# Ledger of designs, part 33: VHH binders against c9jj37

Target 1, 291 residues: c9jj37
Amino acid sequence: MEPLGLVVHGKAEPFSAALRSLVNNPRYSDVCFVVGQERQEVFAHRCLLACRCNFFQRLLGTEPGPGVPSPVVLSTVPTEAFLAVLEFLYTNSVKLYRHSVLEVLTAAVEYGLEELRELCLQFVVKVLDVDLVCEALQVAVTFGLGQLQERCVAFIEAHSQEALRTRGFLELSAAALLPLLRSDKLCVDEAELVRAARSWARVGAAVLERPVAEVAAPVVKELRLALLAPAELSALEEQNRQEPLIPVEQIVEAWKCHALRRGDEARGAPCRRRRGTLPREHHRFLDLSFK
Below, E stands for the ipSAE of ESMFold2; O stands for the ipSAE of OpenDDE; V2 stands for 0.75 times the mean of E and O plus 0.25 times the DockQ between their complexes.

## First folded at step 19 (VHH; framework vhh_4orz_3)

Design r3 (at its last look DockQ between E and O 0.89; V2 from the best seeds 0.00; counts 0 for: unsure alone 64.8 < 65)
Fold by OpenDDE, look of step 19:
Structure r3 (fold): chain B 291 residues (1-291), chain A 122 residues (1-122)
Amino acid sequence: as target 1 above (291 residues)
Amino acid sequence: EVQLVESGGGLVQAGGSLRLFCAASGFTVSDDYMAWLRQAPGKRREWVAFIYSGGSTDYVDSVKDRFTISRDNAKNTVSLQMNSLKPEDTAIYFCAKRGYDWPSGYRVYDHWGQGTQVTVSS
């Protein structure tokens, strides 16, 4: 029996350090990227990129030739995130930071780097806090990362007041906001939630150059207006006259609930309280089942 | 119009301290993401410190425990306290606002000032 060869390993750290030194090093590089909105030049090595990532293999082709434009423009990915991707591709390791991990995650998804994606997800979950959670939710929803989405929603449910006050919340898409507004476990009163939704819609309106009411239309139906007291509804109506946010019909339905002293049974959906719903006198007439 | 104006840079000996200031206008610093960036000669611009709207902070490893980012909401300013300065900290320092690029889905630095020069002598 021919002696089977034994695979032996050198020290990993010096090897990784040596390869790391090649990241964005023009020495021996054969490709230059123009990265991000700032158009930062980033130097790399085709053979390393191609052997580690199918995206780059396709992008760079098999033969260095006049056919691949140099530099290669990657205008969307931030430079910091792109460098993290290179670090991972070169060394099979990456230094992640809280402020940039979501950009690295996004890049990992876009480039089909499954292992890096998983590492980023683990890191996000580990460092998840009030400042990061809404942005993480957005990424989760965008890329269909179900486990992360669940974790983010659960976190926001537990820290609703703080989360709703973050810049990340204001920049959520309607798709990302919907699971929050549908949650019975939000620890916030409905009046505060309406205010938060208005603020959210205002930011969206400015960015999208659309009316506030139009931006809000996909999500406002999830606001449980019947939970509001008559005085609060009146105030909401007045505010809505000045700045339309909620369809008048939805407000009218809330008034009907008051008049009929019953929940929104007509719509087939009970008006349930949320965990943070403050008690009001008329709630005794509503289906306030709480899981 | 969003404006950022940096100040406080200068020449300092190794081991010394500086405090940089950033005066913001056109937006409220407490409601947004702020950062300090730096660019050394012949090097790319890199992030140094980050402060979230909620007040949490983040630092690059090389400045951790030496630099502190903070904000004054009343004055609408952001500061960077730099202690135990090293020659490798020599750079132009920029105060930056980080926004969201909706088309790409990435966070980006969308505004920064003219910068302030920090020189640390050996």
Scores: ipSAE 0.815, ipTM 0.928, lowest interface PAE 0.6, mean pLDDT 92
Fold by ESMFold2, look of step 19:
Formats: sequence, C-alpha cells, structure tokens
Structure r3 (fold): chain B 291 residues (1-291), chain A 122 residues (1-122)
Amino acid sequence: as target 1 above (291 residues)
Amino acid sequence: EVQLVESGGGLVQAGGSLRLFCAASGFTVSDDYMAWLRQAPGKRREWVAFIYSGGSTDYVDSVKDRFTISRDNAKNTVSLQMNSLKPEDTAIYFCAKRGYDWPSGYRVYDHWGQGTQVTVSS
C-alpha cells in the first residue's frame, strides 16, 4: 500500500480539564444565561454550545444580535442540571449523581442531546432503587421512554409497599399512575391501594387546587373494590362521605358482587386479584360466572 | 409557610468536626426531599448532600465518607455531620427543600434557609 497519514490522539484528561475550566467562566464568554427558578447567572461560550448542540445553535443564532446582548432566560431547568449539560458539551464527559440524573436526562431530551440522553438512561437503571423509581417512572411516561417505563413498573411490582409510600409516588401524574393500578403484579392489598390512591389524590388536589374526587377521576376505575370485604366497603363508604374519592356507582357494583355471590370484571367491578391481594372469605365466589 | 433555619456553623481547625442543623416548619421533613448545599467564597452554590423521602442519601464525591446527612423526625430537623474538615470546606451552608415543579416537570429546590457560615482554618 501507499504510505498514508496517521491519526494520533493526545491524552483526553488534559484536554478535558482545559475546557472544563471554561464551564461557567466569564473569561472569553459571549453569552450569559439566567437559569432556573434560582435565576442563577451562568456564563458560556457560543461556539462550544452551537457546534455541540443544534438546540443552542438555533437558540443563539450564528451571529450576535444587532442590539445589546440580553441574558438568555432558561426559567425551568435547574442550575445543577444545566451545568451538567454544559460540562458534557465542553468536555464530552460529566459526572452523574442519582439525585440529579433525572433532571439532566430531562434537559438532554429537551435539548436534543441524544448521547447524553442514552448515558443518563443507562445510569438511571444502574442506580434505580425504591427512592428513585417513581420519579424515574414519571420521566419515562412524560417522554415516552418505554424501556425505562417497563423497568420502573417491574421494580415497583417487586417492591410495591415501599414504593407506594414514597414522595415520588404521591407526585406521579395520572398517566404515570395508571400502569401501576392496572398491574396484577403489585404486591399490595387493595385496601392499602385505596388508601394510597387517596393520599395521591390529596397531594394533587392541594397542588392543582382541584377537588380530590376530580383529581382521582382518571384513575379510580382501576381500583378493584370487589376484592374488599363488606366491613372494608362500609369503611370506604364512610370515608367517601367525608371526602369523596370514588363514584358511588363503583362502590355499588362492588356491593352487588357480595349480594349476588358472583364476580364479573365485565360488569365494571374488577375482581381479578393482584400478587399482593390478601385473602377474604368472599373471594371464593369471585371466580363464579353469571350464567 | 415553609421555613428553613440553619444553625451550628462556626470556626473549626482542620481535621475537626461540626454538626449543622436545619429546623423546618410548614412541612414534614420525613415526607420530602432535603439537601445541603454550600457556597464557597467567589463560587456558586453547589450541592453537598441529599436525603430522599425514603431515607436514602447521596453525597458529592469531595465529602463522601466525611459528611453524613440525617433527619430527626421528632424535631422535624435535618442535620449534616461534618467530620475531618478541610479548608476547602469553608463556605456558607444552606439547607434546602426539593419540590416538584409540575408545569416544567423538573425537581427543583423551592425553599432555602438563610445559611450558616462554616470556616475551617489551615
């Protein structure tokens, strides 16, 4: 063969360290961001942002504006996540932490940073635990991350009682909660699920300034009230009188299962057990079909 | 209604220890996410330690194995035990509550204390 040139590579560490020194550094900076609810000033360098990220290329343009530069406001992203994005753009590397990775992932999706997105996803699954899983599920549902969603649901199914008691559970959207309530694999009894749903709806009601019943409406049909014993249904009715959560029609259908001594999910009174369903005497009737 | 008040800061020699406290009101610390952050002179506020609602914890690399975040549910406080202190730990330390910003979908620090000064002499 004819002689050809050779590509050589310098050491990555000194190169990255030099560029890292420019992260949030006003030296040579030509753009200032006002970031997050903290409204933190963050200095950056347009050439690095634009060449590494199409979102920033479009946001900042190819030339400075004709007038005096104004700070660029990024009002939602937390400062820590934004700085992680900058470090990645500047150095092609960033240290991820469990407490902030979901925010870095969210920013990576919003800014179209596919490689950072995939690296964050890999990190999330490696560090997933009871304390992170519901927040991770919410992110997965928000961005349609099917593999992460499946992993989170499976984790919650295996650790149901602990997961349902977390703050992350209480902060789930209805769309994120539905896959959990539809699952036959939850290791939690239906009486506990009703209590968890009420706690969830109370948090949503306070935040959204909407009645508990309105917040709960998208999800309550997934509660399997026919699995509850008569004493539990009576307690539920009293709780429902004090704080409405579940439509009366749904409770009535559960009572019909007791009165008719038959179960039938086709009648809108779901009675299929979950992995964690505790036995009750009337459960012997729920497998009998109406003839 | 949410209030956070830090205390326990002071001057200490390198290698010494301090324990910081954060008294919370208007919410229950054990039902929420709490953090300690610090701001060294001329630097931005940076995360140090985090405690989840279920009790697990995370630490920035520079303080792991030296600092411990914990909660006292009876007193509704969060604390930061700081051992083997170094001059680079000198900063104003802030207690923060992490909330969920529903419109944006980001988890953000939405309430802060006023901070307590920690000074570590060489």
Scores: ipSAE 0.793, ipTM 0.924, lowest interface PAE 1.1, mean pLDDT 90
ESMFold2 (binder alone), look of step 19: mean pLDDT 79; pTM 0.791

Design r4 (at its last look DockQ between E and O 0.02; V2 from the best seeds 0.00; counts 0 for: pae O 8.0 > 2, placed apart)
Fold by OpenDDE, look of step 19:
Structure r4 (fold): chain B 291 residues (1-291), chain A 122 residues (1-122)
Amino acid sequence: as target 1 above (291 residues)
Amino acid sequence: EVQLVESGGGLVQAGGSLRLFCAASGFTVSDNYMAWLRQAPGKRREWVAFIYSGGSTDYVDSVKDRFTISRDNAKNTVSLQMNSLKPEDTAIYFCAKRGYDWPTGYRVYDHWGQGTQVTVSS
């Protein structure tokens, strides 16, 4: 009978502190990373990384040849985020900051660190604000983080006017913008939303070196133009002639709604108001039921 | 005293080549992280090429396959061979030593020379 042993624990803090001191310490290190766009050297220990993370186990599994090991280049991960990852791997703890948590989250996802990912997600939700929410949404959409996506959308719904004015909004992908434009709960008028979409498309056009209309094509169909007054539609048409954004057919459909005094029932999508939709005379003919 | 002295810059036509040299004194280049940096007019200084103490090299994407960083251990020098030069490569080029700032854990450039002007005409 193998003698029954009892597991006893020492103090956690001194242990963690000691291991933390090894993070980016060249002493006893056997691997050097070159991290980020600035090519920051970061020192680590293969055995610690390999036992804590499968990604690094695979990456470092090849025996270094004789001599100074060649640095491992990780050019896409920011240095601060990478150091946070090491801290977590070495100490099972991490200090997270609002300004870098999304980068740490991204790294956690990429390296398959599930526990760190969860910690980051909890932190993001806790510190979520108007400036961070669009960037967080983008990350959520990119990595299929459904719960975070829902939280971000809900936050933006509650703070729509402010969120639409952020740099993060302008830098959203079409995929990230779509759930917003589909929401009935946005607290913004449709005219303002159209303006925001135009601004978004302009930024995208500049970055992607594509026409505004092309960039906007995936999302413009979600704009509810039938909610606009005739004068607003006329103004939109004029603007659209100068700078194409919305397909003419979509504008024509909005006019048809006015002419027929009915919502776009024919296409199966009722023209519903959003939470922030300002009342107009013709809305009495539209399905304005709030679900 | 640590000193770095750059040379080899000049005017060259697009598509041409230049070789820059850096003479180091006060330390051994083979034991240190060395870099070439450049600063174009109105732009921030940027890294161009690295050579690690182990001899491995790295380059900014815009100069990959065109530039080559090397060192001569006997002469204690670092060189940058620049081929297929473009007008966009016009800048002052600096040779730099990179050390560690231990309190922050970041590498910092602790020494660099006066630089050498490289001008590429179209």
Scores: ipSAE 0.014, ipTM 0.311, lowest interface PAE 8.0, mean pLDDT 89
Fold by ESMFold2, look of step 19:
Structure r4 (fold): chain B 291 residues (1-291), chain A 122 residues (1-122)
Amino acid sequence: as target 1 above (291 residues)
Amino acid sequence: EVQLVESGGGLVQAGGSLRLFCAASGFTVSDNYMAWLRQAPGKRREWVAFIYSGGSTDYVDSVKDRFTISRDNAKNTVSLQMNSLKPEDTAIYFCAKRGYDWPTGYRVYDHWGQGTQVTVSS
C-alpha cells in the first residue's frame, strides 16, 4: 500500500520540436530513402519509423545490417507526402495542405497509419470545395471511404455545374463517376451531362490509349436519354457518328419513348428527372406506363 | 510537346517585388493544375504556390499574403507576383504542371520548366 513513484511530465512542445528537427536530417540517420519519380533522397531514423509504424517495421527489419538495403526506393509516393508521413511519425503532428492532403491520405492508407488517415480525412472534409471535391471522391472510392464518398457526392450535387467542369471530374475513374451519374439530385440538365461524360471519356481515352466508347461503356447506361428533346437526340446521333460514345441501342430506346409517347422505368429506360433537368414538352408523358 | 518556360527572375533588394512568368505550350493552363516551386541552395525543390483548374489558390505559410499566383488564359501563362521579398526567398523558381499518374493514383508534378533565379539581397 505504499506509493512506488510519481509520473511527472515535461513540456510537450520542446520535445516535439527536437524530434521535428530530425525529419530528413542526416544527423544520426541510419536509412536513406529515394522517393518519388524525382528520386529525392530523404534521410530517416529506423528506430522512430519502426516503433511508430508496422509497415516500416516490416520493411526495414528489426536489426541493422543485412536486410532491406539502404537506400530504400519508394518510387511512387510524392516526396512532399512522404515527408508529411515522416513528420507525423516523429512528432505525432503534421501540417496539412489542401493541394497535397489527398496524397498524404493515400500514403497513410498504404502504410497502415490509421490515426494519420483519420486526421487527413477530417482535414479533407473541413477544406472540401469545388476544386478539391472530385479528387477527394476518387480517393474515397479507391479506398472504400463511405462517409467521405457520401459527403463528396452531396457537395457535387449542390455545386454540379462547377464541379463537372473541373480537371478532377475529368480524371475520375468509372467507379467514382457512377455514383454521380446515378444521382437524381444533380443540378445539371441531361444534355449538359452527356457533354460532360464525353469530355470525361476523351480524357480517359487519351490517357489509357483506348477508344472513347470503350472508356465510356461502364457508365454510359446511367445517362437518361429519354429526357432529351428530339432535336437533342438528333444532335447526339450526329455527334455519335463523329465520335462514338453511346451504343445505338440506348439512343433507339430513347426514340421509342418519343414515338410511343410513353416512359416506363420498368422497361429499363430510365426517364426520371434530376434536380437540374430543364423542362421539355415531351416530359408530360414520361411518367405514363406502357399499356 | 508540353513545355514550360520561366522568366522574370533577377536581383532585388529585401522588401522589393518581382513578377515571374511561365509560358506554357502543348496544353491549356486553365484546364490544369499549376504550381510554383522553389529550390534554395542546398535544399530540395519545395512547393510555394498552387492554382487549381477552377482557379482557387493555395500558398505555403511563409509566402502567404506576400505572393500571388495567377494565370492569363489569353497568353496561356502562369505568373507569380512576389511582394515584400526576404533574403530567405532566394532560390531558383520553377513552374510545374501537376498531372494524375493513373497507375499509382497519385497526383504528381509531371512537367517542369528550367527555372528562373531570384536573388534577394539584404
Scores: ipSAE 0.761, ipTM 0.914, lowest interface PAE 1.3, mean pLDDT 89
ESMFold2 (binder alone), look of step 19: mean pLDDT 80; pTM 0.808

Design r5 (at its last look DockQ between E and O 0.96; V2 from the best seeds 0.79)
Fold by ESMFold2, look of step 19:
Structure r5 (fold): chain B 291 residues (1-291), chain A 122 residues (1-122)
Amino acid sequence: as target 1 above (291 residues)
Amino acid sequence: EVQLVESGGGLVQAGGSLRLFCAASGFTVSDNYMAWLRQAPGKRREWVAFIYSGGSTDYVDSVKDRFTISRDNAKNTVSLQMNSLKPEDTAIYFCAKRGYNWPSGYRVYDHWGQGTQVTVSS
């Protein structure tokens, strides 16, 4: 009979090591990138990039032309993340680190590298902790990564006190902060949450060069002011005069809840206690129904 | 005005130890992400050790169990204890602060020190 071909396999590690030796290696390189704000030179090999990645196929083309200058500038991606992408493209493997995995994930999304994206997500979930969780939440919201977002929110709900004190919390976008402020499972008292929101807004105000009140506007309605005792609400009014954070109308609504001594199912979320809400005498009256 | 000033570099024999210091001004190290990076002759600047605002740490594999990043909040400094030094550790060592680059969406090292030379002889 006519013989059929056989697939045979060499050892994977020597093959991978040979390709890894080409990462950022000027030997045989045919493209140079200038990467990141440091403008670090990175040497690469067009064939490996283009055959593994449509983004690079489009960026580099098959021949030099007016739209393919040398060097190629990639001004936003950090060098460490770019080198991780290259190693993955060259060897189908890469070592991930907790401090940089979110940048590798961002690059994987931007370059359309689906498998690397999924591998980064698995790693993030595995190494998630108080110091990483808010940064991971921001990435999840930015790219619509629903499963990661759910895991981050659940983690923060379980470790609320620690998570709200991190630099990552202060750097959240309003869109990333909203899921947290809407949660009934947050283990933090509302007075402390108001303070955390003010700290968050101050950082955003400095970065965006906008008033604290404008930065806070998208999120402040999620603060449940009716849960504050009257003395606390009065103190908040004085703080608000010194540094406006919360619209007067929202404070007025909280006072109306105190004056009427009742809750309404139509207003349930703003009056609902959270897992971490400390008891106050007036909370008994907020549960009353108008009937 | 943010400034980072490294010190403590020098010449040491293989197997020896050295401690680097980074004095920070214009910000509080405990409220920020800090790192040590190094640049060996003819090579790119590479991450070595990282400390989060909450105090947890990460290390590149080649220095794990030999180097320790720490901070002193009273002195507003970051340090790198380097033990069991090898000739491969020869480099200029930089202290850096990491921030979020809001327009690009990447976290980046936004401030750097001038660097301190470490040379390990064999």
Scores: ipSAE 0.695, ipTM 0.888, lowest interface PAE 1.6, mean pLDDT 88
Fold by OpenDDE, look of step 19:
Structure r5 (fold): chain B 291 residues (1-291), chain A 122 residues (1-122)
Amino acid sequence: as target 1 above (291 residues)
Amino acid sequence: EVQLVESGGGLVQAGGSLRLFCAASGFTVSDNYMAWLRQAPGKRREWVAFIYSGGSTDYVDSVKDRFTISRDNAKNTVSLQMNSLKPEDTAIYFCAKRGYNWPSGYRVYDHWGQGTQVTVSS
């Protein structure tokens, strides 16, 4: 039996360092990217990209020739995230930062880099805090990252007051906001949640150039208005007259609950308190099941 | 209109200190993501320091423990305290606001100032 050859390994660090030096190095490069809104030129090597990533293999083609436009324009991905992707492709390692990991994650998903995606997810979970969690939730919802979504929701439930005050919260999509508004475990009073939703809707309205009420329409039904005291409902009505946010019918339903001294049984959904719901006198008449 | 105006740059010897200021108008600094970027001669613009709306901070490794980003909410300003400066810190420094690009799904720096020159001599 011919002795089987043995695979032996050199030192990994010098090898990785050498390859890292090629990232965005015009020397020996055969492709140039124009990246991001700033149109930053980034130099790379076709053979390395093609052997490590199917996306780039398809993008760059098999043959260097006049058929591949040079430079290649990638206008959506931020330069920082793109460089991180190159670092990973070249060295099988990447330096991740809290402020940019979600952009790297997004790029990893878009380019089909499963291993990098997993590394980013692990990092996000490790460094998850109040400032990052809403943005992470948005990414999770956008790409259907279920485990991350659950972790983010759980985190926000535990840190609701702080999370609702972040820029990330204000920039959530309706799809990302819905699981929060449906949660019984939010540690915030409903009055505060209504205020937060209004602020959220205002930001969305400005960005989308749509009316506040229209932006809010997909999510406002999840607000549990029956939990509000009569004085709070009256205040909400007045505010709603000045700036429409909530359908009048929904407010009327809350008043009906007060008048009938019963929960929203007519709609088939019990009006449950949230973990942070402050007690009010009329709550004794509501179905306040709490898990 | 969103405006960012940097100041505080200059010439300093290695080991010295500078404090950069950024005056913001048209938006509230405390409600947004802010950063300092720098661009050295012949190099790309790079991220240096970041401050979240909640007040958390982040730094590139090369400036960690030497630079400090902070904000004054009352004055609507962002600052960068730079200590133990090195010649490699020589660059134009930019104050930047980071926003969300809705079509692309990426966070991007959507506004920055004209920059302030920092030169560190050996």
Scores: ipSAE 0.778, ipTM 0.914, lowest interface PAE 0.7, mean pLDDT 92
ESMFold2 (binder alone), look of step 19: mean pLDDT 82; pTM 0.825

## First folded at step 20 (VHH; framework vhh_4orz_3)

Design s1 (at its last look DockQ between E and O 0.73; V2 from the best seeds 0.53)
Fold by ESMFold2, look of step 20:
Structure s1 (fold): chain B 291 residues (1-291), chain A 124 residues (1-124)
Amino acid sequence: as target 1 above (291 residues)
Amino acid sequence: EVQLVESGGGLVQAGGSLRLFCAASGFTVSDNYMAWLRQAPGKRREWVAFIYSGGSTDYADSVKDRFTISRDNAKNTVSLQMNSLKPEDTAIYFCAKRGYDWTGSTYYRTYDHWGQGTQVTVSS
């Protein structure tokens, strides 16, 4: 069947290349952004921004204001990420890189660019590795990106020892750390996890200029101290004396499990094993309930 | 106090090689994300190479397979081996440390410390 009026197509790459030539090009530009900490000038074209992006449509309006217009300041977005956004808006395509994709994703979320957001998410999942995964988890938690969060948690569960030693882990927010500490699938022993949590809290304490114990407070209840042997609990008490991390009440609940030879989640001493839990003799008692 | 000091720049013929060094103080390079960036005259500063805290690396397309970023933990230095240099590589090269703060008002990782730069000039 021959349709009335045929759609014909020119070559896509020359069309895209022509529009790409306008990215950050003062020729025909009618708006200038001052971007990032470096305060870099970025020239742009209002018609392309507004027709492609509701955020820019609202930010820029339909007409210039009276007098000589002032530059639009975007003080937080890195220039590289902003230029990637412009390239996408102008050409419907952009090359993504592992070192900067999280910034492009952040900008896509902030500017309401649904398609770019999804493309960034697909790329992050494709390039996810031990070095990127905790940073990606932080972004996912910050912006409520459930699919990315699920993928990051699963990756960390499969590569637990290595992931917990990364800089990205140490820089997680408490909200991003909680899904990890709640996981039964984490392949790390609880004694090592307590040490990882202390390292994490020390970094947060230095950054926030707050005591280690205050930084750790939102997450420490997820540590399963009943899994520790008595000698390990004793060592933890001495470490806690030197640098408080875990409230004494939580340690007391773990000691009660040893004294009563029973585990009971209802009594505030979680004892459910993780995939990486190493056996200890007292674990034979932990499946028994308090009478 | 965090400080970064670049060295090793100079004049080199096209096709030649140079190695740049970045001496870091006030922090441990292996615990951080480090980068080399460059700025040619009249151009914006652009990313060249990146090394993650775990040691993996990424490169800009224009330098991939020609440049290698590495670090020496004993000397607390980051280096950039530059091979098969082209006149387009002429720039001031900067060493940078990347940081971020999810607890502040920004959602972006940024470079929080920079060196003074070292000039690389590639003659054709």
Scores: ipSAE 0.653, ipTM 0.865, lowest interface PAE 1.7, mean pLDDT 88
Fold by OpenDDE, look of step 20:
Structure s1 (fold): chain B 291 residues (1-291), chain A 124 residues (1-124)
Amino acid sequence: as target 1 above (291 residues)
Amino acid sequence: EVQLVESGGGLVQAGGSLRLFCAASGFTVSDNYMAWLRQAPGKRREWVAFIYSGGSTDYADSVKDRFTISRDNAKNTVSLQMNSLKPEDTAIYFCAKRGYDWTGSTYYRTYDHWGQGTQVTVSS
């Protein structure tokens, strides 16, 4: 009977510390990356990367040799995020920061690092605040991270006024903005939301070099204009003439609601109050209920 | 045109204080994410402090409780108050604006504008 061997374990911390010392160490490296827009050289070990990550296994190939061009250019990933990935691959640990965790998360997703992804998600949720939440929402929507998306939406619902004033909000995609505009739980008045949407569309228009109305088209239908007072609608019409944002037909529908003094259930979400909707005289006729 | 101009660097003794300034033009600092970074001789550039558009701040562990990043909206400037300076803090300090690199398939953020830097030397 072959003697059964027993697996025994040494201390993990010294081991991890030793391996950490190899991260971006040119002295012992056999591969060099050029990372990010800043074109930062980052040194690594092919064998470690290949054994820990399938993405790098494919990228670096199975055979050491002239077949893999050195340096390997990774122009999209920020250096800080890439180094965090290396730290994790080398040590099975990583120090995360609020200002960079979304980039690390993105890299984890891109490289297929499931465990790192989960660690990042936990960290994001833990440190979530008004400055981070819109960006986190964008990442969640982009990569289909449902739980994170829900948490971000919930957070924004609770802190709507502050969140809508962040740069992160202005840089949301239409896809990320839609869940917010569809929410009955936003703690913001519709007039403010319209203003925020306009600001959002303006930023997008400038970046995409497209008209404001075109940029806004996918999301403006979610604005509940019927909640606005007649004076507010008139003001909106005037502003819309100067800078088109909302289709005229949508504004007309809001006026119809005023004229008919009824919120037709058939008209759906556009007549429902949000949590932060300020009371107006005509709201008594809209049968506005919260879900 | 976007410009960042650092100032306030110099020679200081260990334990001393220094305040750096970054004057921004072409954009509003209060609407953007701003950072201070530093690069010591022979070392990689590292982040030091970060201020979000909402005003929250973050710091590297090495400078936490010693450095304070702030902004003056009226002057469109960002500042770094450095207290209890150490020789290890010797570096060129850079002011940077952080922008988005959103391609639709990935989400990364990078520094899109840098200043020329200001030299900080801490003597023992």
Scores: ipSAE 0.278, ipTM 0.681, lowest interface PAE 1.5, mean pLDDT 89
ESMFold2 (binder alone), look of step 20: mean pLDDT 80; pTM 0.805

